# VHH binders against UDP-N-acetylenolpyruvoylglucosamine reductase (murB), part 2

Target 1, 297 residues: UDP-N-acetylenolpyruvoylglucosamine reductase (murB), of Aquifex aeolicus (o66805)
Amino acid sequence: MLFLKNVPLQNLTTIKIGGRVSFYAEPSDLKEISLCIDFSKSRDIPLFVLGNGSNTIFGDVRGLVVNLKNLKGFKVKEIKGKFFVEAFSGTPLKDLIRFSVKENVKSFYKLLGFPASVGGAVSMNAGAFGVEISDFLKEVYFVDWEGKLQKAKRDELNFSYRKSPFPKLGIVFKVVFEFERSKENILPKYEKIRRIRKEKQPINLPTSGSTFKNPEGNFAGKLLEKAGLKGFRLKNVGFSEKHANFLVNYGGGTFSEVVDLINIAKERVYENFGIVLEEEVKLIESSGSDGWKVLGA
Key: E = the ipSAE of ESMFold2; O = the ipSAE of OpenDDE; V2 = 0.75 times the mean of E and O plus 0.25 times the DockQ between their complexes.

## First folded at step 1 (VHH)

Design a7 (framework vhh_7aqx_2; at its last look DockQ between E and O 0.01; V2 from the best seeds 0.00; counts 0 for: pae O 15.5 > 2, unsure alone 60.4 < 65, placed apart)
Fold by OpenDDE, look of step 3:
Structure a7 (fold): chain B 297 residues (1-297), chain A 124 residues (1-124)
Amino acid sequence: as target 1 above (297 residues)
Amino acid sequence: QVQLQESGGGLVQAGGSLRLSCTTSGRTFSDYAFSWFRQAPGEEREFVGAISGSGDTTDYADSVKGRFTISRDNAKNTFYLQMNSLKTEDTAVYYCAAKSEYYDILTGYEYDYWGQGTQVTVSS
C-alpha cells in the first residue's frame, strides 16, 4: 500500500471542494488499515476516514486521509424470511438500497438519496423519513485504534440522532444488517420518495447533503428559508434554491466560502429564532480557527 | 486490490507430483473463494478445482478428481494445488483465480482476480 503525499481532496468529496492533505491511502484489507493506523500514530498526525465523501468538506489537512472505497461488496443470507446482509464499509449505500427494493425490504428504501458508503452512513447514523440506518444494524465490525478487529452488537453500541460511536471506537470495517420483507409492495412508496427527492433536492449540483441537523421540533431547511438564506450565494457556493439546507458548488467553490456561508447561516438563524444550528456536515481543516470537527486519533 | 501470484510450476515426469502455490495480497483472504484453472496449448482454459472461502468445500474437474487436492492456509494467505499421479495431459499453464463471496453489483464478473500463470510440463 502506498501513502501518497500532498493529495488534493477536491475530487474525493461529493461537493467537489477540498484542499490538500499531507498523506493519503486506500487500504484494501484489515492489515492495510492497521498500517494506516500505525502510520498516523508514528507520525503523530490525525487520521481521517473517508467513505464516499458525501458528508465531509475539506480544507487543507495536516494528516492522513484513509479512503475505504476498496472495501466494497455485500453478501446476503436469508433465514426464516429475514435477510442478513453483510456489507463492507466502502460499499455504496445505493447498492444496498437497490437490493432492498428488489427484495421488497421494509423501510430501508427510505434511505434513498444518501450518496454515502455503508461505513459513512453508519458513522453518521444516516436517517430519513422516520428511519435511521442504525435501526437495521445487527452487528458492526470495526478496527479499533490499536489496529485490532473488534465486533459489537447493535445493542452494545450507542446511536442517537445523527450520531454514532464512530470514529471514536475506531474504523468501521463491515456491518451486518437485518432486513425484513414487507407485506406490502414497497415500490410505490419508493417511487414516491424518489420523486420527492428529485423535486426538492439539488441532485444535479455538487453538494454534501444536509448542511445542518434539524433542531428539536424544527427543520433546519425551514429556518434557513425564513432567515432568507434559500438561494443565498457567496461567490461560487450557496444554499440551494431548491432546498435551503443544501449547500451547492456552482463551480470553483472553496472551503473558505463554505465556512463563511455556514457562519452566516448560523448567525442569521440565531438572530431570528434564537436557535443554534449544528452542522451535520463534517468540516475538516488543520489551519482552521473556528473549532471545526477533526476525526480520528 | 487483490493480487495473485502462482509458484511451484516446472518439469515433472509422468506419475510424479507437483505442488502449486497461489499467494494472495491486498484483501482479506477469507473473503474469497479460490480456483485453479489451466490452459494447454491450443485448448481453452478449463476449470481444475476450487475451494470455498471457509475452506470447507472443494470441487474438482472430473479429469483431476482423486489426483489433485486443493487446500488453503489462511495464515499465509496462500492456497495450494497438490497434483499427484501427473499425466502428460496435465501439461498446461496453471492459473489461480479469486472469486469474491460478496456480491459486486457493478462488475458481475465470476472471478475478480487472476494470476499470471505458471507452466507445468509433464514428460513421458
Scores: ipSAE 0.000, ipTM 0.182, lowest interface PAE 15.5, mean pLDDT 88
Fold by ESMFold2, look of step 3:
Structure a7 (fold): chain B 297 residues (1-297), chain A 124 residues (1-124)
Amino acid sequence: as target 1 above (297 residues)
Amino acid sequence: QVQLQESGGGLVQAGGSLRLSCTTSGRTFSDYAFSWFRQAPGEEREFVGAISGSGDTTDYADSVKGRFTISRDNAKNTFYLQMNSLKTEDTAVYYCAAKSEYYDILTGYEYDYWGQGTQVTVSS
């Protein structure tokens, strides 16, 4: 494994916006993950754990980006209609969804359409249609911030809406899921949900998903739309015409344009409704001057 | 804060009727679409029916069409499921769920709020 220098980040995210990072690594095993942790700590620079970059918008990062893409694949053991699936953190979630549909697995298909890795999905507690990925979780193997392999069972971990103990506890290495085969054919339900998501997703333009969390008792997309921001464009970035809460890249968008657009949205929503919006998207930038820390944690 | 609480469940003879209520509290009611779901033991939660924020549009699962009616009363902050001609197959825990028309289905929950559920048991 090499630590690459001065790497552009834009193509490592779904929104295709990013500056450069001082150091970049793609570990393939536990030893290399530990080396990444040691590397960042010894240089007293921040570290960011990257999956598919589906919820991240980068500026310039004087630090280390650790991309888990080489930790991929999963193994399945079936016992009397139950599946125990051991998946590496970098495995695309879509691969597990495809498996679950093929084997008629109950409920898991409801998570279709997340462009996340398994580790990324666990780190955000990805959820849709009444289920969360933590509902299927049996145990997590992770490398703690001292570089040691740890195992935690589901009942030792606290998940809630868009809340996960990762990466605070460490870097997710692999996850064990427990799935149950459905008595009924799930394919019609899968196809219904697939159509719903296709109709609602802003598929034509790069995005990082929801820009803002829903405020308590309100909805960010509604507030943005009522503030006149649906389809609003600032230079090469804007809010989607399909759903105001999706910030999109029209081509050549920059981190500074994203920050400016977000600030405009926050100000206008506050002026119109007295509500302070909070980002759901991870805006990742660092001068490195604050020393070692886990970015986006 | 919007909170959902189901009530009206219980034991009913097949062919009978039952009315479930979902009481909401907190901020605005009219911007929410409401749905009923049910979950029988060993099965996944399934859609029963929905009503739009305006009340103009309803939708029902095929299994309950013509037997169940969804309605809402914004003045009482309450959402209803009238269940007629009940069958033993209707036995389940029934959940009320709410969503805004502005929810983010791409990255999150289809429904923003769920109730805790109320048991409906239909005996032969």
Scores: ipSAE 0.000, ipTM 0.276, lowest interface PAE 13.9, mean pLDDT 86
Fold by ESMFold2-Fast, scan of step 1:
Structure a7 (fold): chain B 297 residues (1-297), chain A 124 residues (1-124)
Amino acid sequence: as target 1 above (297 residues)
Amino acid sequence: QVQLQESGGGLVQAGGSLRLSCTTSGRTFSDYAFSWFRQAPGEEREFVGAISGSGDTTDYADSVKGRFTISRDNAKNTFYLQMNSLKTEDTAVYYCAAKSEYYDILTGYEYDYWGQGTQVTVSS
């Protein structure tokens, strides 16, 4: 493993917006994750964990970005009609979705619309169509901030809407899911959700997914649309014409433009409805972090 | 599978010029961004410069800006680093790299590709 210096981040995120990071690494095993932690501690710089870059927008970052993409693959064991799936944090979530369709697994296919790694999905407690990834979680293996491998059971960890104990506890290494085979053929339901997701997602434009969390009893996309923000463009960034909660980059977008666009949206929604929207997307810049356990701004 | 191959390295006097080439084999990569990195003994591998898949945008490390130019020839699946006004501190092994600029919702990003490296030595 190499620690690369002064690496541009724009092509490591789906939004294609990013400044430069001081150091970048792609560990392939536990020892290399520990080396990343030691590297950040020895230099007194923050460490940020990146999955497939679908929910993060970077400015310039003084720190270390760790990309877990090399930690991928999963193993399956069937015990008494249940599947236990051990998946590495860098495994694309879509690989587990494909497995769940092939094996007629109950409910997990509903997470098909998240362009995330397993670790990224667990860290944000990804959820859609009435399920959250933590609903299927049995155990998490993670490297703590002292570089030691730890194991926690699902019931020892606090998950809530779009919240998890990671990366505060450490860097997710692998997880164990428990799946149950459905009594009904799930393929028609999977195809229906796949169509819904493709219709709502901007295609051929870089995006970071959902910008804002849904407030209690409401939908961020609906509030943005009613505030006149669907299709609203600020310079080289804007909100998608297909879905107002999806921020898109028309080409040459900057972190500053994203921050300005988000602030305009929050102000307009508050003025129209009295609701303060909270970001789901992670905004990371040099001045937004104190230490090596901070993720997002 | 894809392979990147550097060429054009060698020994040059300070103030001289060299042009490095990086060729791809296998399939076409019009949607890939291409980068050059370099590594001197005892240092981490450092970013030198990049060119987008379209060729419309370039980015350079501050230490080489104004002296190095990146270009690409999509018909030949080759990209270049033109190095002018070379300094002794430019001495390093130069590596080419390719990274997908296209994120497909179903497939994600392609793997990063790296060349074997080519030595550039600048004497005084």
Scores: ipSAE 0.007, ipTM 0.531, lowest interface PAE 9.2, mean pLDDT 84
ESMFold2 (binder alone), look of step 3: mean pLDDT 77; pTM 0.777

Design a8 (framework vhh_7aqx_2)
Fold by ESMFold2-Fast, scan of step 1:
Parts: C-alpha cells; structure tokens; sequence
Structure a8 (fold): chain B 297 residues (1-297), chain A 124 residues (1-124)
C-alpha cells in the first residue's frame, strides 16, 4: 500500500464533484488499515473512510481519505435454515442483495436502492421500505482509533434512523449478517422495488443519492417539490426533475454550489412548512487552521 | 434510451493483447455502471469484469484477474476492456452491458442494456 499525495477526489464519488485530498490510501488488509490510522495520528490529520463514494461530497480536504475498495468478498454458512454471512466492508451491497434474492431471503432485498458498500451501508444504518441494515446485523468487526481489532454484537451498538456508532468507534472491517429464508417467493416483490427505483432515479446524471433525511411523518422529496425545488438548478448543480431529494451535477459542479443549493433548499422548506431538513449526504471540506468542517450526516 | 456498441474484436495470437471498446449514444454515462461478459460456443454467458459509476470499484472474474483491466472515459462516451496475455480459453463473443443504478455487478440479470457482441478469437 502507498500513501498517495494530493489526490483528486472528483472521480471517486458518484456525484463527480470533489477537490483534492492531502493523502489517499487503499488498504487491502487489517494491517494496512492500522497503518492508515498510525499515519493520520503521526501527522495530526483527520481520516475519512470512503466506500463507493455514493453519499459523500468533498471540497478540498486536509487529511487522509481511506478507500476500502480492496476489502471485498463474503462467505456464507447455513445452519438450520438460517444464513450467516460474513462480508468485508468494501463489498458492494448489491452482491448481498443478489445472494438474498437467489436464496429467497426475507426482507433484505428491500435495501436494493443503495449504491453503497457493506461498510458504508452499516455506517449510515441504511434503510428502506420498513427495514434497516442493522435489523440483519449480528456482529461488527472494526479497527478502533488505536489500531486494534474489536468485535461488537449488534445489541452492544446503538443504531437509529440514519445513525450508527461508526465512525466514532472506528473503521468497519467486516460484518456478520443473519438472514432467514422467506416462506413466500420474494422475486415478484424484489422486481417491484427494482422498477420503483429505476422509475425514480436520475439515471442520466451524476448524483450522490438522497440529500436530506425524511423528517418524522413526512418525505423530504415531497417537501422539496412543494417548495418549488424539483428540477431547480443553481449554476451547474440542481435537484433532479425525477426526484427532488436527489442532487445532480450537470457538469462542472463545485462544492460551493452544492453548499449554496442545500442552504437554499433548507431555507425554502423552513419558510413554507416550518420544518428544518437534516442532510443525509455528507459534505466534507477542510479550512486549514479552522480544522475540519463536516456538514450533514 | 441507452444503446451500446462493441468494437475492437478480432483474431490474435496467444500471449497477445486486444483492447475492446464499448460506445454509447445519446446520454451522459456518469451514473451508469458498466461490465463485460463473454460467451464461448456451447457455454453460458459468463462475467468478465465490471466498473462502478464512480470508477472507484472494479470487479473481475478469477480467470482474468491480473490480465484484463476495465476503464471508462465518460468524455468520449466509451468504456474499455484491455486484454493482455490472452489465452485460447479467452475465445468468445464479448458483450458490453450497462447497469442503471451505478453498482458494480457480476450478475448479468442486473444489467439493463446490452451490446450486440464482438468476436474475439485467440489462436495457438
């Protein structure tokens, strides 16, 4: 593993917006993750974990970005009608979705719509159609901020809507899921969800997925649409004409344009409905002596 | 509608190299994931490799790891398969495919758009 210097982040995110990071690394094993932690500590710089780059937008970053793309794969053990699946954090979530469809696994297919890695999905407690990834979680193996491998059971960890104990506790290394085979054929339900996602996705433009969390009893996309923001464009960025909660890059978008667009949206929704939207997308920039600015979750 | 067209196939000697191209028409590619699959005579279509919408995730079949590389050039509406150290077993019709959710995938059922295929023949 090499620590690369002054790396552009634009092409490592699905939104295709990003500045440059001071240092970048792609660890392939546990030892290299510990080396990344040691590197950030020795230089007194923050460390950010990148999966598929689907829910993060970067400005310029003084720090280390760690891409877990090389930690891929999963193995399965079937015991008395239950599947125990051990998956590395960099494994694409859709690999497990395909496994769950093939084996007729209950409910997990509902997470189909997230272009995330397993570790990324666990860190944000990804959820859709009444399920959250933590509902299937048995154990998490993670490297703490001292570089030591730790193991925690699901019940020892506090998950809530779009929140997890990570990255506060450390870097997710691998997870163990427990799946149950469904008594019903799930294929028609999977196909229905796949059709819904394709119909509502802005497939022709770079995007970072859902921009805002859904407030209690409401939907961010609906509120944004009612505030006149569906299809709203600010310079080179905007909210999709297909789904108002999806931020899109029309080409040449900048981090500053994204921040301005999000602030306009929050202001209009508050003025019209009295609701304060919370970001689901992570906005990361570094202002030098001011330290790190992380806007949203 | 996304349409895909392969090019760059042909006859090559074992140990040689070929680069396949897949061009798309009409739409920006930045959100799509792309893959290559192949089908040998009398065999089922098999996965070769894939690249996610960000380019940050790539996946390869074990039979081609270290020999083949997938890349994309969104400015040219094209993605590629660089094939090195070719073997007679690599002889097949190669298909390019696009996945509309942006996920790197080894399952052909996940791909929504397909090219018509290009023949690659590796002679001993």
Amino acid sequence: as target 1 above (297 residues)
Amino acid sequence: QVQLQESGGGLVQAGGSLRLSCTTSGFTLDYYAFSWFRQAPGEEREFVGAISSSGGSTDYADSVKGRFTISRDNAKNTFYLQMNSLKTEDTAVYYCAAESLGYSSSWYEDYDYWGQGTQVTVSS
Scores: ipSAE 0.000, ipTM 0.113, lowest interface PAE 17.9, mean pLDDT 83

Design a9 (framework vhh_7aqx_2)
Fold by ESMFold2-Fast, scan of step 1:
Structure a9 (fold): chain B 297 residues (1-297), chain A 124 residues (1-124)
Amino acid sequence: as target 1 above (297 residues)
Amino acid sequence: QVQLQESGGGLVQAGGSLRLSCTTSGSTFSDYAFSWFRQAPGEEREFVGAISYSGGSTDYADSVKGRFTISRDNAKNTFYLQMNSLKTEDTAVYYCAAHEYDYVWGSYEDFGSWGQGTQVTVSS
């Protein structure tokens, strides 16, 4: 593994917007993950973990971006109609969705709309269509911030709505899921959700997924739509016509345009409803000072 | 396509407890995530709490956190809201909801089925 310098991040994110990072690495195993941790510590710089780049928008970044894309694949053991699936953190979630459809697995296909890696999905306790990824989780293997491999069972980890103990505990290396075969054919239900996703989410344009968290007792998409922001466009970026909480890049969008758009949305929702929206998307940039400017943290 | 029926509402003194139940029929209970909402006179419907389809995750409004507990019993096709340390401001019609589909990641909204509501009145 090489530590590359001054690497452009634009093509590593689903939104296709990004500046440059000081250092970049693509570890292929546990040893190389530990080397990344040691590298960041020795240089006293922050470390950012990147999977599919579906929830992060970068400006210029002083630090180390670790891309887990080389940690891909999963293994399956079937015992009495249950599947035990060991998946590396960089595995695209869609690969497990395909497995779930082929093997008629109960409920997991409902996460089909997430353009995330397994590690990314676990770290945010990804949830959609009535299920959360932690509902299927048996155990997590992770590298702690001292560079040591750790193992924790689901019951030892405190997951709640859109919350997990990661990245506080460390970098997710691999996970074990337990899946159960459905008594009913899931294909019709899968196709219905796939159709809803195409109709309600902007899958035809670069996007970073959900922009804002749902505030207490309300829904970000609903508030944005009521504020007249569904389909609102600022230069080369905007909120999708299909879903107001999805930020899209029409081509040539910039980090500055994204920041401006998010600020307009927050101001408009506050003026109309008295509610302060919090970003779900991670906006990461160097401020040019002695510190980092991280928006949506 | 699930039918929901609330029960357990009524009149209670401040500091007391009530347990609301929501019984489901018409579809497979274990395929749904569930939530409770409430609405006081002249106000918008407010989120109270939610439980994932497996029961592995729960979430609560800050106003009820530590006082209310949501749970589910798949064998009985019923889910519950245990309300402790009730306050006069908890007075509202309480609605249960089932969520088969959700178009927004990490939320329990939009495609739910709703019950008709049960009145909870907390007197001083």
Scores: ipSAE 0.000, ipTM 0.271, lowest interface PAE 12.1, mean pLDDT 83

Design b1 (framework vhh_brivekimig_d4)
Fold by ESMFold2-Fast, scan of step 1:
Structure b1 (fold): chain B 297 residues (1-297), chain A 122 residues (1-122)
Amino acid sequence: as target 1 above (297 residues)
Amino acid sequence: EVQLVESGGGVVQPGGSLRLSCAASGFTFSSYAMSWVRQAPGKGPEWVSSISGSGGSTLYADSVKGRFTISRDNSKNTLYLQMNSLRPEDTALYYCAKDYEDSSGYYPFDYSSQGTLVTVSS
């Protein structure tokens, strides 16, 4: 593993927007994750974890970005009619969705269309169509901020809507899921949800997923749509015509445009409904030697 | 895993009332917003109402506002929908759902649950 300097982040995120980071690393194992933590501590700089880059938008960053893409793969054990799936944090979620369809696994396929790594999905407690990734979680292995491997059972961890104890507790290394085979063929249901997502979400466009959390008792996309923001474009970025809560990059979008768009959206929703939207997307920018600004993270 | 079981549907005449229930298990019920979604014969799913985890905030589709009341009992892990002044166009299978990401005026639902049928006719 090398610590690269002044790396552009644009192509490391699904939205394809990003400035430059001071240092960048792609650890391939547990020891290299610990080395990344030591590196950041020794230089007194923040460490940011990047899976598939599906829920983070970067400006220029003085710090270390750790990309877990080399921690890929999963293994399966079938015990007493249940699947136990051990997956590394950098494994694309789509690989497990493919497994779920092939093995007729109940419910997990509903997380399809979420362009995330396993670690990224767990860190944000990704959810769709009435399920959350933590519903399937048995245990998490993670490297704490002292560089030590830890293990926690699902019930020892506090998950809630779009919230998890990560990255506060550490860097997710691998997880164990528990799946059950469905008593009915899930392929038709999977294809129906896939079609709904294709029609209602920009799954083939550069995006960072959901921009805002759903406020209690409401839906962010519906509030944005009623505020006239569905399909609203500001320069090279906008809210998708298919789903108002999905921020898309039409090409050449910048961090500054994203921040401006989000501020316009928050202002309009507040003016129309008295509701303060909270970002689900993580906006990361740092200024100079002493300034750190994390917006919505 | 999330399990949702709807009940309380039936046949009523226009102007009548029904109370739907949804028994939830497999998640910390009070931590999640819950919704009612319906699907009329030959139509796609339509979002009906949502309630916050605490029950302090509610939202309704314009078509049911003033007629339907969503509520919850967190001690029983149960969601309710009180339906008054029912109209023939309210005829549908009703589903309860844990909070969804897809909220652009179309609210997909989990087809693993049976839903509860409401028929308004005379």
Scores: ipSAE 0.000, ipTM 0.247, lowest interface PAE 12.0, mean pLDDT 82

Design b10 (framework vhh_brivekimig_d4)
Fold by ESMFold2-Fast, scan of step 1:
Parts: structure tokens; C-alpha cells; sequence
Structure b10 (fold): chain B 297 residues (1-297), chain A 123 residues (1-123)
């Protein structure tokens, strides 16, 4: 495997915004993931995991970006009317959603709104329409920060709203999902949610998905709209006219424009409602110091 | 459009010499450290040598140290590899590659537009 230098990240994210990263790698197996960990530790630099690039916006990064795109595919076992699906972390979530629609699987299709990889969705505990990806999770296989393969059962891991133990525990390698067939045809429900997403979310525009988590008892999109931020544009970036919580790139947007827009939004929502919004999108740039960071201890 | 065009390969007997050239265009050549990388049939790429943007610092793989010499001419946007005392195991397609750093030689960016130049060492 090659460690590439000074690689542009712009076209590796769904929002099409990104600076350059010091080092970049695309591992294809367990051994190469361990080599990536060894590389970051030997150089005393942070390691960032990239899947489908749908929830991360990069500035310039002094570190290693590991893209799991080569770790894709899934296998299915049907036991007593349940599906056990083993999926590599780089597998597009949409592939599992297509499987779940074809096999009439309960509820999993509700996650169709996330243009994420399986590993990315698990790491953020992606959730929509009353379900979270951890609801379907049986086991996670991951490479710890010492480079060893580990296995954890769902019950051994702490998941909550938009929170998971990853990447703190390590790099997700593959997961096992447990799915059940629905007793009713799910296709009409799937198509209804797909239509709602198309009408209410900017799925045809470069975006990084939801910008902010929903605060308890409220909705970030509603708060942003009431603060006058729906459709608000700052230079080449803005909040979507369809959904105020979706940051979009109109073309030529920059990381600094994104940071400024997010800070404006947080300030206005706090001033108007006394609520501190927390980012759901991950913003990654060079640290404030010239120093390097080591992942794992 | 970034373009790297390798030339100078050929068939040579063991102990012979060849000089490879790489003509660069589409970027400011003098801003980049450059590398030579080779790929033998059926094997992955192997880093061979690197040179800093100014030409003031060079690095070599242990397998070629003392036999190969990397150099550059920034006025001509050209990278060179002088290969002496060639061995059968030097047989490979040779590629030139950019390294986006002046400071850390040996870590390169592979541009898929490059065709390479074939070096065959045989009797």
C-alpha cells in the first residue's frame, strides 16, 4: 500500500469542499489498516477515517486520512426467518437499504436518508424516523489502536443519540446486522419516505447532511428557520431553502466559509432562544498548534 | 493538466547502464520533490529514489544505492535516473512521480496518466 502526500480532499466528500491532507491511504484489508495505524503512530500524527465522505468537511489537515472505500461488500445468512448480514465498513449504506427493500426487511429502509458508508453510519449511530443503526447491530469487528483485530457484541458497546464508541475504540472493519422480514409489504412505505426526503431535503445538491443535532425537545431545522437562516447564504455556502439544517455548497465553497456560517447560526440561535446547538457534521482541519497528535495510548 | 512522460528504457545486458528521463508539464516542476518508482511484472510498486525540489537532497532504496543516481534540471522540467551496474532484478516499468513535499522524501503521489518506461535486463 502507498501513503500518498498532500492529497486534495474536495472530491472525496459529498459537500465537495476540502483542503489537502498531509498523508492519504486506501487500505484493502486488515493488514493494511494496521499499517495505517503504525504509520500515524510512528509520525506522531492524527488519523482520520473517511467512508463515503457524507458527514465530514475538511480544511487543510496535518495528519493521515484513511479512506475505507476498498473495504466493501456484504454476505447474508438466513437462519429461522432472520437475516444475518456481514458488511465491510466501506460498503455504501444504500446497498444494504436496497437489500432490505428487496427482502422486505422491517424498518432498516428508514435510514435511506444517509449517503454514508456502513462504518460511517455506525460511527455516528445514524438514525431517522424512529430507528438508529445500532438497533440492527449484532456485532462490530474493529482494529484497535494497537493494530489488533477485536470483536464486540452490541450489548458491550455504548450507543446513544448520534454517539458511538468509534473511533475511540478503533477503526471499524466490518459489522454484523440482524434483520427481520416485515409481515407487510414495505415498498409503499419506502417510496413514501423517499418522496419525503426528495421534497424536504436537498438530496440533489452537494451537502454534508444534517449540520446540527436536534436539541432535547426541539428540532435544529425549526430553530434555524425561526432565526431567519433557512436559505441564508454566505458567499458560496448556505443553509438549504428546503431544509435549514442542511448546509449546501453552491460551487467553490471553502472550509472557512463553512466555519463562519456555522458560527453565525450558533450565535443567532443562542441569542434568539438560549439554545446552544451542537454540530452533527464533523469539521476537521489542522490543529491550532504546529504540533502533531497521536491516536491510541 | 498534469503530465509526466517517461523515456529512456530498453533492453540491456547485466552490468550495463541506462539513463531514464521524465518530462514534466502542467505544474511548477521546481516546487515539487520528485520520485522514481518501479513495478516488476506481477508485483506491486517499489519506491526507487527521490530528489528534493532544489536537487540538494537525495534518497535511495537500499537495493539501488551506489548503482543509481537521481538528478533533475529545473530549467528543462526534467527528472533523470542514471542506472549503472544493472541486474536482472532491476527489470520493471519505471515511473516518475510527484512528491508534494520538499521535506519528506520517499512519499509520492502516483498519477494514473503516466505510462512508464520499460527496462529489461537480460542476456
Amino acid sequence: as target 1 above (297 residues)
Amino acid sequence: EVQLVESGGGVVQPGGSLRLSCAASGFTFSDYAMSWVRQAPGKGPEWVSSISSSGGYTLYADSVKGRFTISRDNSKNTLYLQMNSLRPEDTALYYCARDYSEYELGYYYMDVSSQGTLVTVSS
Scores: ipSAE 0.000, ipTM 0.082, lowest interface PAE 24.3, mean pLDDT 83

Design b11 (framework vhh_brivekimig_d4)
Fold by ESMFold2-Fast, scan of step 1:
Structure b11 (fold): chain B 297 residues (1-297), chain A 121 residues (1-121)
Amino acid sequence: as target 1 above (297 residues)
Amino acid sequence: EVQLVESGGGVVQPGGSLRLSCAASGFTFSSYAMSWVRQAPGKGPEWVSSISDSGGSTLYADSVKGRFTISRDNSKNTLYLQMNSLRPEDTALYYCTRDWEYGSGSYYDYSSQGTLVTVSS
């Protein structure tokens, strides 16, 4: 593993916007994850754990971005009609979805819409159509901030709607899922969802998903639409014409344009409604004298 | 401008039926997939059912499949949930939502204020 310098982050996110990070690494095993922790501590710089990049927009970053993409693959054991699947954190979720369709696994295919790695999906407790990824989780193996391998059982970890204890507890290394075979053929249901998703994709443009959280007693998309921001474009970025809370990149968008667009939206919503919107999307920029700390990206 | 207005909740005995309605305004209803989501006392939200923008495709949670029917009338901008063979565990606040992207696992854009369904003997 090499610690690369001045790496562009643009192509590591779904929105295709990113500045440069001072240091970047793609660890392939436990030893290399520990080396990443040691590297950031010894240099007194922040460490950013990059998942799928579907909810992150980067500016320039003084620190270390750790991308777990090389930790790929999964192993399966079938015991009395149950599958125990050990998957590395960088494994694309779609690989497990394909496994679940092939083996007629109950319910897990419902998570097919998340463009996530296994570790990213676990970190956000990804959920769709009545299931959450934590519903299938047995154990998580992670490297703590002292560089030691730890194991936690599902019941020892606090998961809630769109929340998990990671990366606060450490860097997810691998997870163990428990799956059950369905008594019904799931292939028609899977293909129906897949076709509908493809047909209903509003824009074939890069996006970072939901921009703002819903404020107490209201909805961000509704407020943005009422403020005239649905389809609003600032230079090379804007809010989707179909969904006001989805930020899109029309090509060549920059972190600065995103920050300006978000500030315009917050100002208009506040002026019209007296409501302060909070970002759901992660905006990551680090240029100061930030010391050692760990953040999710 | 965007509004979702629910009706049809109430108290019903086990085995009974209720029909929920959600009247939508302020957006092009026929361009969005719609869902029903419920929240039981002390629990987080649970997805119940989804319907495509045309009404040609529907999905159901395993817990309600065969008992509930989702439908829509695009000419009236209205979403429906027909609930049959109701069970005590169906007791919850029911919300209609405008879907961000059907089948994608994307976040829901809008939710109604909720309507209470109580199944008690």
Scores: ipSAE 0.000, ipTM 0.163, lowest interface PAE 16.9, mean pLDDT 83

Design b2 (framework vhh_brivekimig_d4)
Fold by ESMFold2-Fast, scan of step 1:
Structure b2 (fold): chain B 297 residues (1-297), chain A 123 residues (1-123)
Amino acid sequence: as target 1 above (297 residues)
Amino acid sequence: EVQLVESGGGVVQPGGSLRLSCAASGFTFSDYAMSWVRQAPGKGPEWVSSISGSGDSTLYADSVKGRFTISRDNSKNTLYLQMNSLRPEDTALYYCAKDLEWGSGSYYEFDYSSQGTLVTVSS
């Protein structure tokens, strides 16, 4: 593993907006993750964990970005009609969705909407169509702040809407899911959700997915649309004409433009409805030394 | 509803021929590149061949080049794979797939409604 210097982040995210990071690494195993933690601690710089880059927008970052893309693959053990699936954090979520459709697994296919890695999905407690990834979680293996491998059972971890204990507890290394076969053929339901996702997402433009969390009792996209923000464009960035909660890059967008657009949206929604929207997308910019810490991206 | 239904598989001796068909519905067929993908027992999926939406461009895996021919009939929303000089290693379930990007192979969209069609080449 090499620590690369002054790496552009633009092409590591789906939105295709990003500055440069001081250091970048792609660990391939447990030992190399521990080396990344040691590297950040010895230099007193923050460490940012990057999965598939589908929910993150970077400015310039003084720190280390750790991309877990080389930690991929999963193993399956079937015991009396239940599947126990051990998946590395960098595994594309879509690989497990494909497995769940093939094996007629109950409910997990509903997460097919997220263009995320397993680790990224667990860190944000990804949820759609009435299920959250933590509903299927049995155990999480992670590298703690001291560089030691730890294991936590689901019952030892607190998950809530779009929140998890990671990366506060450490860097997710691999997880174990527990799946059950459905009594009904899930294929028609899977195809319906796939079609809905294709029709509602701005898949033809670079995007970071959902920009804001849904506030209690309401929907961010609805509030943004009622505030006149569906299709609203600020310079080279804007909110999608298909779905107001999806931020898109028309080409040449910048982190500064994204921040300005988000602030305009928050202000208009507050003025019209008295609601303070919270970002679901991660906005990461770091200047000067922040001291060592582990952060999710 | 996007639907892809394969047919034409069977048992054949080495050196034999088969023609696979894939009937597509639920999308504008001519707007999408289409691919054939196969999966042998105990192995992952292997890309076999792709054809552009217009039918003007084709690509083949090295293992089948010169033996297989991909084609399409946009008036019938049907994709074909003509398989000649079949070998035991061609034994697999064959699936048709809708591509999201021409020529990418690994970036095709696989419709899981597809049941596949079994091709068995006996020794």
Scores: ipSAE 0.000, ipTM 0.123, lowest interface PAE 16.9, mean pLDDT 81

